VHH binders against q9p7j3. Designs and how they scored, part 1

Scores and structures below are computed, not measured.

Target 1, 174 residues: q9p7j3
Amino acid sequence: MILPLFPETQVHVFVYENVSNCAAIHEQLISQNPIYDYAFLDAATILYKKQVYSAIIRALEDRRDEQMKTKTIHSEVILSLSPKTEISSAFRQFSMTKKSKNIVVVKIDSKLTEEEEFERLDKLVEGNRVEFSDEELQKLIDFKVLKKNYKLDPSTLENPLASILSSIALRGYS
Structure headers, positions and changes below count from the first letter of each chain, unless a header shows other numbers; antibody chains are not in Kabat numbers.
F, E and O are the ipSAE of ESMFold2-Fast, ESMFold2 and OpenDDE, as the mean of both directions, binder to target and target to binder. V2 is 0.75 times the mean of E and O plus 0.25 times the DockQ between their complexes.
[cut] marks letters that were taken out.

## First folded at step 1 (VHH)

Design a1 (framework vhh_7n9e_1)
Fold by ESMFold2-Fast, scan of step 1:
Order: C-alpha cells, then structure tokens, then sequence
Structure a1 (fold): chain B 174 residues (1-174), chain A 119 residues (1-119)
C-alpha cells in the first residue's frame, strides 16, 4: 500500500487467525528483540481496514512532525489507534497479549515487498494467514472491546466507522 | 563463526562510480537476506539497500534509489553494491550485514570499507 502523503513509505498489513505461539511472540516483544520490529495488534480490536490505515497515517504524521511519543514507528501505530496519548493504556487496549488468538501485524518502512515480508513473518507466527479485508476483520472483532476502546455510544453502534476514524484523527483533543 | 569482509571503497570525484564487495563465510550465504548500511563521520548508521536470499527482490533507501544497485552471487558467496553518480553526501564507511529474520540492525563483522566523494 502506497499512502499519498508518504509515497516512499512501504506499508504491509497481515492478518493471522488461530495463532498458537502468541505467548512466545509476546516474550520477544517484551525483550525488545529487533527481529520482531512490527506492530502486533490483537484482531479483537480492529473492525475496518480504514481503522488501521488511519492509525498508520497518524503515526507517520507524528514522525514527520518530530512528535513521536514512543521508541519506534510500530509502537507509534499502536499508540495512534487509541483516542488518548497514554502509552501503557494504548498497549493494553490494542497490542497483542499472551492470550491473543488472532492478530493484525503492521510493517512500516519495509525495504522489502509484501511477499518477502510475509515469508519472514511466516517464520515468526504460527497461524493461518487470511486476507486483510473488512470481511475477514469482522469475523475476528470483539465488539464489546471495540465499544470500550472507542467509547462508542448507542447512536454510533450501527455504523461506528466515522466515530472510530474521528477518534484516531482527533487523538489528544478530547 | 560468521565473517563478512567489505572491500572496494576509495576516493572518487562527484559523478563517479564505485563497486563494493562483501565476501561472506561461516554460514550458508544463499539462505540469508543481506543488506548494506553506511555511517558518515559524526552521524548515525543509515540503511542503504537490501536483497533477498535468492536475489529475486531488492529495496533501496530513497537517498540512493536510482543510483545504487545491490546484487549477489550465491555461487561466490559475495554481495555487491554498484554505486553510480556518487555525491559528496555519500561519503561514509559502508558495511554489509547478514539478516536477522526481518531485522534492519547493523551488526557488522568487518571493519567496513571507506567511500570518500570529493566535490
């Protein structure tokens, strides 16, 4: 995916179902193993492709403007999914855990093609890759988690997309 | 165990060309992705280019895209960087690095090879 405001930035997004080694991946993330320099998201928190792309765009804008609040662009993506700028809260809300079953993996500044990144990531993730599509994401979402993370009210529950995107775009302006 | 030896650097005038080589030993070269990085005096390390294990795909930093070409010869266990239209800003110590399964870390086993581009 090429983003219009960031045409030289290569972005790849992968979705995995039935991942059996989330505890092992989580341990590597805690150890800050650079092999695992990706944004590992719990798929229970992601409903739309646009939700992920909006967080990526916000993270890239923060990097461009020298306003990143986290150590890496990938951790900045995780933070950018949250409507608030509190790092530990954002990671608790959106990052994969030892108990995650389905994950969304984002790679930014990939110097490699999607195919090549998949080959590398396939060595790290023990699960089944599925298409990054709204249809597949909607099979994996936990709607109660989504509602809590974005504080969705009854008026937005029937079509939450605009509310979610607004929350990401207006991050820090509550 | 792992050995990476860079060579081919030197002094060249702006607009000139150089070809860097990296001789690999101590591991199965054809199984690993490889890349080139560089470090200018007083600056941090910068990723330059990468190539997959079979040579089928390559990638470049925006600062060198269109001017540099990465390649490899798995039969000779050698990685190359062809540098054309060199600019003074390309002056740096150039390193080759073995992939750590998707890492862009610059863990170097050689001393690097110095490239100096005069204006």
Amino acid sequence: as target 1 above (174 residues)
Amino acid sequence: DVQLVESGGGLVQAGGSLRLSCAASGFTFSDYWMYWGRQAPGKGREWVSGITSGGGSTAYASSVKGRFTISRDNAKNTLYLQMNNLKPEDTALYYCAKDLYGSWEFDYWGQGTQVTVSS
Scores: ipSAE 0.000, ipTM 0.118, lowest interface PAE 16.3, mean pLDDT 81

Design a10 (framework vhh_7n9e_1)
Fold by ESMFold2-Fast, scan of step 1:
Structure a10 (fold): chain B 174 residues (1-174), chain A 124 residues (1-124)
Amino acid sequence: as target 1 above (174 residues)
Amino acid sequence: DVQLVESGGGLVQAGGSLRLSCAASGFTFSDYWMYWGRQAPGKGREWVSGITSGGGSTAYASSVKGRFTISRDNAKNTLYLQMNNLKPEDTALYYCARVSDYGFLPTEYEFDIWGQGTQVTVSS
């Protein structure tokens, strides 16, 4: 995918359900294996495609402005899903865990096609790929988790992520 | 010059199948989301199906979901639409289009180039 605000940046997003090897993937992420240089998100925390794209755009803006708080663009995507700037909390809230069952995987700056990334990920992820769509994401969301993660007051309309998240929370539970 | 050329249309009986092709040139095809649209007589243009740059994700209008399949071959710079179980309501000029770089969300399909189209006529 090409983002109009970042036309030089290739972005791929994949969704997997019923993943059986999250513990093994988690171990590779902790060991910083470069083969696993992706943002691995727990699908229980993602309600809409726009939520993921908003985090990607924020991470790319922070990279452009030399204000990244993490070591990789993929870690910055995970941080950018959180309204807080505390890195360890963001990772606990949004990253895939050993017990995750459904995941969203983001790749930025890939030199591979989306299908080639899928072939690579198919070797790493033991699960069923589903379409990256609002319909599929809404089958995988955990609203209790979403409420916990986004309970903070959003900043003003100048923070698109926070505004989107508060709007989502109100529509989901009202 | 940027160009999209559709082919594969024709006359077919209800329940039949057709495969449309769209040959792209003049740009890096593998960098762009692509979509198929159609325009029926007396109607405006309507979106039919879309596909991401690498082909990993697809989307369909509710009227064609389950019957049509979009695909692409980036090595050949070609977009395809496999149409099964065609209905008289599918009669239209079918065209391919490149998703605009000016679109602010990937779900908003404003195209910046499109082909001249290939006619599909489905008789009852």
Scores: ipSAE 0.000, ipTM 0.090, lowest interface PAE 19.4, mean pLDDT 78

Design a11 (framework vhh_7n9e_1)
Fold by ESMFold2-Fast, scan of step 1:
Structure a11 (fold): chain B 174 residues (1-174), chain A 121 residues (1-121)
Amino acid sequence: as target 1 above (174 residues)
Amino acid sequence: DVQLVESGGGLVQAGGSLRLSCAASGFTFSDYWMYWGRQAPGKGREWVSGITSGGGSTAYASSVKGRFTISRDNAKNTLYLQMNNLKPEDTALYYCAKEGYSLWDTQFDPWGQGTQVTVSS
């Protein structure tokens, strides 16, 4: 995918359901294995494609402006999903855990095609690939988690997307 | 599988009242926010009202605020919409929905068939 604001940056987003090896993946992430240099998100926290793209755009803006708060662009994506600037809180809210069942995986600045990344991720992730679409994401979301992470109220029920996108874009400015 | 069955619609004169019900099954009803939407002939779906999982907070579209009241009975897995002072412009097919599916999303069929409300002058 090519973002209009970052035309030279390649972005790939993958969704896996019924993942059986999240504990093993989590252990590789803690050990900082470079093969696992992706943003591994818990799908329970993601409702819309635009939510992921907004976090990617924010992370890319922070990198462009030399304002990254984390060491990698992928960790910056995780931070950028959070309405707050606290790194530990953002990772607790949005990162894959050992108990996750469904995950969203983001790769930025890939030297590989989307098909090559699928081949690579298929060796790392033991689960079913599904389309990165609002339809598939809506099957995997946990609304208790989403409401808590973004502090949603009933007035946002008609358009939770606008509230979520505003929270991501205005992180640290409110 | 999520199932939602709406009932309670009918023909009523302007100024009248109706109470709609939505019977939910296939999920833990008390864990989810619920809402009502409607679709008038020749128009898209519009959001009407929403309620939190425990019933502690509610919200209403400006067109129905003060006239409609949303409520729920978690012991009965049922969502309600009390409609007072009905107007001809309230004529629509009314749907209930669980959080996670947009009432205005054209890629999804309504979970239930809805219940028709017709308000005559």
Scores: ipSAE 0.000, ipTM 0.266, lowest interface PAE 13.3, mean pLDDT 83

Design a12 (framework vhh_7n9e_1)
Fold by ESMFold2-Fast, scan of step 1:
Structure a12 (fold): chain B 174 residues (1-174), chain A 120 residues (1-120)
Amino acid sequence: as target 1 above (174 residues)
Amino acid sequence: DVQLVESGGGLVQAGGSLRLSCAASGFTFSDYWMYWGRQAPGKGREWVSGITSGGGSTAYASSVKGRFTISRDNAKNTLYLQMNNLKPEDTALYYCATDSRYLAFGEDLWGQGTQVTVSS
């Protein structure tokens, strides 16, 4: 995919359900295996495609402006999903854990084509790949987790998109 | 002023044990995943072990799994590596490392290291 404000930046997003090897993937992330250089998100925290894109755009803006708070663009995406600039909290809220069942995987600045990334990632993730769509994400979301992460009240839960996007875009200013 | 200072290395015979320490200062130690790496003369850096910020998860290189144990004391800003059943192949400069979190081992902040020499 091509982002209007960052047309030179290659972005790929993958969604996997019923993943059985999250503990093994998590071990590879701790070992800093460069093969696993992706943003691995818990799908329980992602409701919309626009939520992921908003975080990616914010991370790219921070990189462009030399304002990144984390070391890599992928960790900056994870931070950018959070309404606050607290790194440890953001990772606890959005990053996959060894107990995750469904994941969203983001790759930025890939040297591989989208098809090559699909083939590579399908070998790392032991689960069923599904379309990156609002429909599929809505099947995997945990509304209790979403509500807690974005401080949503019952009145905004029916249409949380604007609130979520505002939280991501205004991080550090509200 | 961010610093990582390793200690505890030395000369030991094969089958022996050593405990390495890494004293961290100048940053919020409890917020960072921490790592041990090593480098033998004329070779590249090798990742040895990693531990999450709270100590709840650890990982090890296959060459040391079952022999080495990584741990941390966040109240003392100290990282440890307990090395048992040492082999001549474990001879290397051992250093601790940290990052801002997630992934990028090659660009992590590194300490000066502590030398471990294992004689056969």
Scores: ipSAE 0.029, ipTM 0.483, lowest interface PAE 7.0, mean pLDDT 85

Design a13 (framework vhh_7n9e_1)
Fold by ESMFold2-Fast, scan of step 1:
Order: C-alpha cells, then sequence, then structure tokens
Structure a13 (fold): chain B 174 residues (1-174), chain A 122 residues (1-122)
C-alpha cells in the first residue's frame, strides 16, 4: 500500500498469532539488538489496518518535519498510536510485553524485500503468521483494552474507526 | 527533566568486585523498568541487566549471568549493580537507563546517564 506523501517509503506489516516466545523477543529488544529493529505491537490494541497506517503516516510526518519525540521511526510509530504525546503511556498501552500472545510487527525503511523480511521474522517469532487484514485483527483485539486506550464510550463502539483515527491524527494538536 | 547519575566505578584486579549506583530524578522512579548497559572502548553499547519497576523480576546478559546482581531501592530512587568475579573483558563505561514497565526499551537517549568507568586489570 502507497502512503500519502511517502510513496518511496518501504513499509511492511506482519501479524502473528499464538506467539510462544514473547519473553525472549522482549529480552532482545531490551538488549537493543539491531536484528530486532521493528515496532512490536500487542495485537490486543489494534482493531483496523487504518489504525496502523495512520500511526505510520503520523510518525513519517513527524520525521519529515524534524518533530520526532523518540529516537527511532519504529518507536515513533508506537508513540503515534496513542491519543496523547506521552512516551511512557504509549509504550505501556501499545507495545508488546513478555505476556503478549498475538503481535503486530511494523518495519519501515527496510533494505530487504517483503519476502526476505518474512523469512527473517519467521525465524525470530515462534507463532503463526496470519494476513494483515481487518478480519484477522478483529479476532485478536481486546475491546476492553481498546476502550481504555482511546477513551471510547458505549455509543462509539458500533463504529469506533473515525474516533480512533481522529485521536491519532489530532494528538498534540493545539 | 530526567536525570540519571552513575557512580561506583574504578580500577580493580581480575576476580575483584565493585558496586555501581544510579541516582534517578525527574520522573516517578517506581513506575519505570531500569537497566544497566555498557560500552567498551571501540565497541557499541551492550545491554547488561534489567529489573522491573517493583523489583520482582530481573534479567541478565549471558556474559554476566551468575556474576552480576541488579537491585533497586524505590524509596531512595536508586538502582544498583553488584559486580563479582570481574574479568578484563568487563572493562567498559557503565550507564543506567529507564523505560516504562510495559515498554520494550528506552530509545530516548535523554534517559541515559553519563556513565561510570570500570577498568579491570589482568
Amino acid sequence: as target 1 above (174 residues)
Amino acid sequence: DVQLVESGGGLVQAGGSLRLSCAASGFTFSDYWMYWGRQAPGKGREWVSGITSGGGSTAYASSVKGRFTISRDNAKNTLYLQMNNLKPEDTALYYCAAHPEYGLFSYNEDYWGQGTQVTVSS
């Protein structure tokens, strides 16, 4: 998929269910192992493909405008999912943890092809790869987590997409 | 304004021990996972050890496991690294860092201290 204003930016998104080695992956991330330079998200927090793309676009806009709040484009994607510009809260709300079971993995500016990234990630992640689609994401979401992260009330739950996208696009706007 | 100040480094002979401290300010220390990293001359940064916000879980790099012990005192906003059976290859600048309890790691260099030098002679 082509991103507005960033047609030359290489973006890959992968979804894994039933991941058994999240603790090991988390250890590698703490070690700052460059092999693990991806945004690892807890799938319990992601309902739509557009949610992920909106965060990616916001992160790329912040990089273009020299307004990144974090050190890497991947950590900026994690921050950009949050409705507020608070790094610690964003990571607690959206990042993979040692206890995560389903994950969404984002890679930006890869020097590898999508197939090469698949081969690499399949060696790092002990889980079942599924399609990056709204249907698959909706099987992995935790609606209680989503409601809390975006402060959704019962009236918005039937169609939360617009509220989520507005929260991502308008965070820190004032 | 997050501030981390390391201390306790020095020169020690192989087989010796040192205790490093990291004094934290500018954030709610008890809400953050803390870790120690090191950088040897001419090398990149290497993760050494981490501890959860409440101190209930710890992790270590394979190179230091069994020799180093990480601990924290939330009442004093201080992180510690007890280093036993030191080896010449442990020679490095040691620094502490903070990240949210449920976060992956801190990529924000504002969370890294200036470091304390540890030199182990053979």
Scores: ipSAE 0.000, ipTM 0.188, lowest interface PAE 11.6, mean pLDDT 82

Design a14 (framework vhh_7n9e_1)
Fold by ESMFold2-Fast, scan of step 1:
Structure a14 (fold): chain B 174 residues (1-174), chain A 119 residues (1-119)
Amino acid sequence: as target 1 above (174 residues)
Amino acid sequence: DVQLVESGGGLVQAGGSLRLSCAASGFTFSSYAMYWGRQAPGKGREWVSGISTGGDYTAYASSVKGRFTISRDNAKNTLYLQMNNLKPEDTALYYCAKDEYGWSDFDYWGQGTQVTVSS
């Protein structure tokens, strides 16, 4: 994927459903194993491709401006999904857990092609790859989780895209 | 109503130059990053260049880097693309755009301006 203000940055996004080894992956993430240097998101929290791209763009802007609040660009993506800049809360809200079943995986600054990253990730993730598309994401979302994370009222829950994107873009001011 | 009107295209020989303009109206131009994209016949849309709200940051596709320069005049609500050392591969309909969340998600509001580069 080409991001217009960051065209030299390699970005890949992958979606896995029915993942059976989330507990093992989570253990690797807590131990800071560099092989697992990706943003591992719970798919229950992601409704749109634009939601993920908005968080990636915000993280890249913060890196460019030397304003990152976390140690890695991947952890900055996770933080950037949250409407608030509180790190622990963002990770609790959006990161995969030992009990996650479906995940979205983001890789930034990859020196590999999308196909090469798929081959690598398929060895780390025991699940079924699906297309990164709004259609597939809508099958995996949990609307109760989405409503809680973005504080959506009933009127915005029917068409929440604008509210979600505003929350991500304006998190430094909310 | 958001309106973007592109102009400045034309026919040029390889090695030549053109300057494209995009006149924006219907929104607060200075509050948005702006972009140029292009589409050649039989090909998908390609992102070309982007510029931040104040013009302090610019970015370019690898295919045009070093040859094209994006700029903006917020007082005139106008976006520009200076194209130098044009190649036949640059032949395309050029569009300006606001709103960006990945190249395929751009909202193009203009008719575009045609650039044709002869060998």
Scores: ipSAE 0.006, ipTM 0.301, lowest interface PAE 11.3, mean pLDDT 84

Design a15 (framework vhh_7n9e_1)
Fold by ESMFold2-Fast, scan of step 1:
Structure a15 (fold): chain B 174 residues (1-174), chain A 119 residues (1-119)
Amino acid sequence: as target 1 above (174 residues)
Amino acid sequence: DVQLVESGGGLVQAGGSLRLSCAASGFTFSSYAMYWGRQAPGKGREWVSGISTGGDYTAYASSVKGRFTISRDNAKNTLYLQMNNLKPEDTALYYCARSEDWYGEMDVWGQGTQVTVSS
């Protein structure tokens, strides 16, 4: 996948289902272990590949423009998924928790190939790797969580893509 | 059927200019972001430039920034690449591609047009 606005930026996205060690991973994230320098997202919050890429592009734009609200590009991706600029709320809404079962993992500025990142992550994540595709994401989404995070009504929930992308792209520009 | 047809390539001397065109058919051109890529002999595909659906946003690879200009004419269903100050290392097969938007994957690749820059 190419990101046209940032063609020199290496980006990898991974999806894992039935993860049994989310509590252990969460502990490593709290301790700021550099080996875990990724954005770990709860797959219950992600419906489309475009949703993830929109958040990545927004985070990269904010970095380019020296307007990041968080300390790392990976935490900025998590914030960028939220329709609001409240950092703690965004992390509660989209970050992996100790009780998560399915996760989406984003790596930006990787010095490794996608294959090498897979090898590394497969050792850290105790779960089943699946393809990063709309089909696989739609099996893992929780529509109650999605509705709450993006404040969707029933009519919007049937076709939420445009609303989600607008929320991400226009966050804080009101 | 969806089709992209590149043209405008040729032989040019270093420091010269060429304008490439990509004619689109079989889909609503104005609804898609468009891109130029290239592949030099013995090398992999390299992204060159991109332009949003309305032309409001453009992006360029570092190797061509300042020398190349991407543009589009939605009324003519045509994408352009103006190439100035060409260098021998710009020698490649140039092709165009489409995407639903900046966040989408690129799909539908044309056959390409050859650009050869002599020193």
Scores: ipSAE 0.000, ipTM 0.168, lowest interface PAE 13.3, mean pLDDT 82

Design a16 (framework vhh_7n9e_1)
Fold by OpenDDE, second read of step 2:
Structure a16 (fold): chain B 174 residues (1-174), chain A 120 residues (1-120)
Amino acid sequence: as target 1 above (174 residues)
Amino acid sequence: DVQLVESGGGLVQAGGSLRLSCAASGFTFSSYAMYWGRQAPGKGREWVSGISTGGDYTAYASSVKGRFTISRDNAKNTLYLQMNNLKPEDTALYYCATGYDEFGSDYDYWGQGTQVTVSS
C-alpha cells in the first residue's frame, strides 16, 4: 500500500490470530534481530484500521520532520499509537507481549509486494492470517484494555474512533 | 555513565577459537537484552548474535550459526561470545550493544570493539 502523502513509502499491515510463538518473536525483537524489522502490535489494543493508519502517518511525519523520538520508524509507530509521550508506556500499552495471542504487524519502507512480504513474515509468525479490517479487529479487541489506553468513558464510547484519533493527534500537546 | 568494554580479540588461524567478553556498567545489565555485532573492512555493521535478559533465548546470524555461542553472566555484568571454527570472513571489529528491556526502553549503546583477525 502507498500512502498519498508519502508516495515513496510502501506500507504493509497484517493481522494474525492464535499466534503460538509470540514469546519467541518478542525475544528476537529485544535482541534486535534485523529479520524482525516490523512493528508488532497487540491486536487486543487495536480497534480500527484508521487507528493504525493514523499512527503510521504520524510516525512518517515525525521522520520527515526529523523529530522521531524513538530509534526506528517501527518503534515510532508504536509510540504514535499512544496518547502518552513516554516510550516505555507506549510499548507497554500497545506492543506485542510474550502473552499476546493476536497481533497486528506493520512494515514500513517495504521493498516487496504485499504477497512477497507476507511470505517472508509468515516464516516468522506461527498463526493464522486474517483480513486487516475493522470487522476482524473488532473480534480481537479487548475493550477493557482499549478504554484504559485511551481513557475512554461513557461519553466517548459512543464514538471511540474520534476519541482515539484525537488522542493520537494531540499526544504531547495536552 | 553507560560503558561497554569488549575484550578477547586477537589474531587466530582459520579453524581456531576465540572467546570475547563484554564488561557492562552504568545500567541494569540484567534488565536488557544484549547482542554482538561486527564490522568488517569496507562493510557496514552487521548483527551477529543476540540474547534475552535471562539468557533463555538466543539468536544468531545465519553466517555464524552452529559456530558461535552467545551467553551472559548477569551477576558479573558480562556478555560472552564463544567463537569456534573461525573463518577468514569472520575478520572484523566485534562490538557488544544493548537491546531493549522488558518494558520497551531502548538503549543505543555499543562499545569500542575488539579486533578479531582470522588468517588463512
Scores: ipSAE 0.006, ipTM 0.279, lowest interface PAE 11.0, mean pLDDT 91
Fold by ESMFold2-Fast, scan of step 1:
Structure a16 (fold): chain B 174 residues (1-174), chain A 120 residues (1-120)
Amino acid sequence: as target 1 above (174 residues)
Amino acid sequence: DVQLVESGGGLVQAGGSLRLSCAASGFTFSSYAMYWGRQAPGKGREWVSGISTGGDYTAYASSVKGRFTISRDNAKNTLYLQMNNLKPEDTALYYCATGYDEFGSDYDYWGQGTQVTVSS
């Protein structure tokens, strides 16, 4: 995919269900293995495609403006999902864990096609790929986790999308 | 209050060995993965090795694989790096770190480091 405000930036997003090797992937991420240079998110934390795209756009804006707080654009995506600017908290809230079962994987600046990235990821992730769609994400979300991460209350629940996107866009200023 | 204190560096000739230690305090050491990184003069930080919470999984940079061994002792809250067959290119300040995004973030905690100098 090509983003209108970042037309030179290639973005691929993949969703995997029933992943059996999250513990192994987690160890590779901790060891900073460059083969795993993706944002690996716990699908329990993602409700909308727009949520992921908003975090990607915020990360790309921070890179453009030389305001990234992390070393990689993929880590910046994970940070950008959080309503706070604390890196360790963002990773605890949104990154996949050893116990994750469903994951969302983001790749930015790929020189490979979506098909080629999928073939590469298929060797790393032991799970079933599903469509990146609001319908599929709705099946994997944990609403208790979502409410906790974005501190949603009854008034916010009337329009959780707008609140989530606002939290991402206004991170560090509220 | 997280503290990481590295030790064991020094001057050694090419082909020699050193064992580095990192004493950790202020957090539940056994609950965090640990890493070794290094920084040569005029260069950025380079990841060297990582070890899982229980020590069951390890990973190494290509430049050190087969020569260095990372290990940990959770009872002593200590991380180790056994460095064998040292090369002049291994000359750097070595530091330990913890957290997911250690070498990507100025917000991650790391120690002051221990200097390793390898003469030809």
Scores: ipSAE 0.000, ipTM 0.167, lowest interface PAE 12.9, mean pLDDT 81

Design a17 (framework vhh_7n9e_1)
Fold by OpenDDE, second read of step 2:
Structure a17 (fold): chain B 174 residues (1-174), chain A 121 residues (1-121)
Amino acid sequence: as target 1 above (174 residues)
Amino acid sequence: DVQLVESGGGLVQAGGSLRLSCAASGFTFSSYAMYWGRQAPGKGREWVSGISTGGDYTAYASSVKGRFTISRDNAKNTLYLQMNNLKPEDTALYYCAADLEYGYPEDFDLWGQGTQVTVSS
């Protein structure tokens, strides 16, 4: 996928459910294995495609403007999901953990087709790929976690997307 | 044809530096994670360093961490290894490898012939 504002950057997003090896993936991330050059998100924290795209766009903008707060573009995507400025908080909020069962995987600067990237990633993730759609994401979301991460209340739950996008966009300005 | 060609090796005194290069051809270099490994006489292959496709992630064996730096230039299809503060125990045949899947030496997809690094006391 090519984003209109970043035509030179190819992005792929994959969703996996019932992943059995999140702990193993997590260990590889800790060890900084270059093969695992992705953003691994806990699907329990993701409700909308636009949420993920918004974070990706912000990360790319930060990189473009040389304003990245994290070390890598993929870590910047994770940070960009958070309304908080603290990197550690963002990772705790949105990053895949050893105990995760469902994940969203983001690849920035891919040189492969979506299918090729999937084949590559599929060897790393032991789970079932599902469609990257709001419908599928809604099946995987933990609303308690979502409400906590974005401080959603009854007044904002009527339109949680607007609140989430505002939180992402206004990180550091609250 | 797929090819990885290492260069930059040689004889150096302990405490010295070398910069290795690996020229890649015959495949989409930017799609592969790249690695350096080494093999000393009488020993098995040892993982040294790795770098992700875009260069965002780097990793090092504990024995070389803080002394070696891996980098890549995708426009030039070239992998580099800056080796500082070399030690006699760094003496080995250094080879570059490309991998799409696992990132373990035994499973690397593509290998070079290697360049000899000899560090004298």
Scores: ipSAE 0.017, ipTM 0.289, lowest interface PAE 7.2, mean pLDDT 90
Fold by ESMFold2-Fast, scan of step 1:
Order: structure tokens, then sequence, then C-alpha cells
Structure a17 (fold): chain B 174 residues (1-174), chain A 121 residues (1-121)
């Protein structure tokens, strides 16, 4: 991914379905194990590639401007998915939980290639990697969760992309 | 009531040492990763060090790595920060806090009142 104003930033995004060890991964995240320094998202909350990209761009802008509200760039990605600047709420809404089945994993500033990150993550995640594509994401989304997180009405839910992107871009101002 | 009470700060000469303590009550301390943060006059909050729920993993800001050591005693509900080779730029109010990013579903942060550390040249 080529990000405007961040052309040297390495970004990798991976999608895993049918993950059996989310509880174990979640325990490692709570424990702050540095091996798990990624943004682990519940795929039930992600409908579009552009949704993830918008959150990454917002997080990088906040880092550039020295306005990050969280401890790491990966935590800032999770916060940036939320329409509100409320850290605990954003993590409840978008982060992986011990009950998650499908996850989206974001790595920023990797010193590894995409292939090397894949090999590393395959050892941490007990699930099946699928393509990071709108088609695959639409198989994993929970529309009830999406509607709740972005406050979508039935009409908007039929074509929610613009509403979601606006919510991410206008976080803290609407 | 949830409470975090820091102690152990004071005035110390550059190159000296201090040990900070944070006494936790009102929540299940052993279920939360904990961290130390600091705020110097006229500056924003800076994350200093974090420790996992069982103490198996620790992390440090680059500015303190090799000089500070974080530890915890879950039986005593207490978090510690051993500070060695202190520098004038370490002068700040030091807070302990529970890491709420992944573990806590409530909408509030658990922060202590802080303990002042002043390092003279």
Amino acid sequence: as target 1 above (174 residues)
Amino acid sequence: DVQLVESGGGLVQAGGSLRLSCAASGFTFSSYAMYWGRQAPGKGREWVSGISTGGDYTAYASSVKGRFTISRDNAKNTLYLQMNNLKPEDTALYYCAADLEYGYPEDFDLWGQGTQVTVSS
C-alpha cells in the first residue's frame, strides 16, 4: 500500500479465518508480549480494505503530528477505526477478543518482508490465511456489529462505505 | 473504590537511585498489565515502562532502558519502579496506571495521583 505523505512506511495487512487460539493470543496482548506487537482486529468489524487503510492513515497522521493518544502506532490504528476518541470503547468495538473467530492483523514499520511477517504470524495464529480483499472481508463481517459501531440506519447499511470513511476521518469532531 | 497510590519519590542527585511503589486496591490487580508514566512540567504524559499480568514481559521507553526496572508483587497488589542512574531530564510526576487497551471493558482509566521525582544536577 502506498500512503499519501507516508511513502516509506511499510504496511502489511493479513486476514485469518477460523482462528482457534484467539483466547491465547488475547492473553499475550493483555500481557504486552512484544512478539505480538500488531494491531489485532476482529474481522466482524471490518467490511472494506479502505476502512483499514483510512484508520492506518489517520494513525500515521496523528504520529507525524505528535498527537497519538495511545502507547503504540498499532493501538492508534485500533483507536482510529472508532468514530469517537475513547480508547476503551474503541478497543471493545474493534479489537480481537478471546471469543473472536476471524481476525485482521496490521503491522506498521515492519523490518521484515511480507513473506517473513507471514511466516512469523503463521506460528502465532492457528487459523487459515485468506486474501486481504473486499470479497473475503465481506464473508467475515457481522453487519449487526458494523451497524452498532458506526450507527448506520438500514438505508446507509446497504452502501456504508462513505459513512464509515467519514466517521474515521472526523473522529472527535462530530 | 478503585485506587492507585504512588510513593517513593523525592529529591535526588544526578546519578542517584529511587524506588517507587504503587499500592493498588478495589480491582483484581493480577488481571491487569500495569505501567508507569510520567509528566514533566510543561510537557505531555510520557509512557515509561510496562509489565505483563504475571511479570513475564517488560517493556521500557528508550530514554530509560537499562536504567529503570519495573516489577510487581501480585500477592501484595503492588507495582514497583527501580530507578538507577537518574538524570535531570527524569524530573517529573510519576504515575502508575492499569493498561486498559485490551483487557478492560469499562469506559474509564485507572490512574494514580502521582509521586514527584526531582533530580538535581
Scores: ipSAE 0.045, ipTM 0.412, lowest interface PAE 4.8, mean pLDDT 84

Design a18 (framework vhh_7n9e_1)
Fold by ESMFold2-Fast, scan of step 1:
Structure a18 (fold): chain B 174 residues (1-174), chain A 121 residues (1-121)
Amino acid sequence: as target 1 above (174 residues)
Amino acid sequence: DVQLVESGGGLVQAGGSLRLSCAASGFTFSSYAMYWGRQAPGKGREWVSGISTGGDYTAYASSVKGRFTISRDNAKNTLYLQMNNLKPEDTALYYCAKGSDEWLTSEYDHWGQGTQVTVSS
């Protein structure tokens, strides 16, 4: 996928449900194994495709402007999902944990095609691939987690898209 | 037939101000996020600013924040960029862009031809 604001940047997003090896993946992420250089998100925190794209665009803007707060573009995507610029909190809120069941995986600056990344990820992730679509994401979301992460009130939970996107896009610009 | 026509560029001295306009037609202007971008000679395109459908939310590149103000008039189908305290490094072709949907994180799907801004030192 190519974003019009960043036409030279290749972006791929993958969704896996019913993942059985999150603990093993988490160990590899802690050890900073370069094979696992992706943003591994807990699908319980992601409601919309636009939520993920918003975080990617924000991370790419911060890299362009030399304002990244983290060491990699993938960790910057995770930070950018948070309404606050607090690294530890963002990772706690949005990153995959050893207990995660469904995950969203983002790859920036891929040298591989989307299909080649699928082949690679299928070897790392023991789960079922599903389409990156709002319909599939809405089957995996945890609304209690979403409410907590974006500080949504009960009425906002009925239509949270605008609040979520504003929280991501306007963080640091407002 | 989406059309975006920029105007208001020109020559200005450092520290001066310019107001750019973009006249939009061929789509329901009030339903889309709108953006300003720029391209300096010999360089790639750079995002400058964005504005939500109703004008309630705005975003700016760090290089222009505090100096530029984006606004829109949905009744006139017009996007504006007020540029204050201009610097020589702001010299570029400025173009407006239509978002693919209503959100500030949307992709651009159309660009105008641009209006040239030149800032002398």
Scores: ipSAE 0.000, ipTM 0.121, lowest interface PAE 17.3, mean pLDDT 83

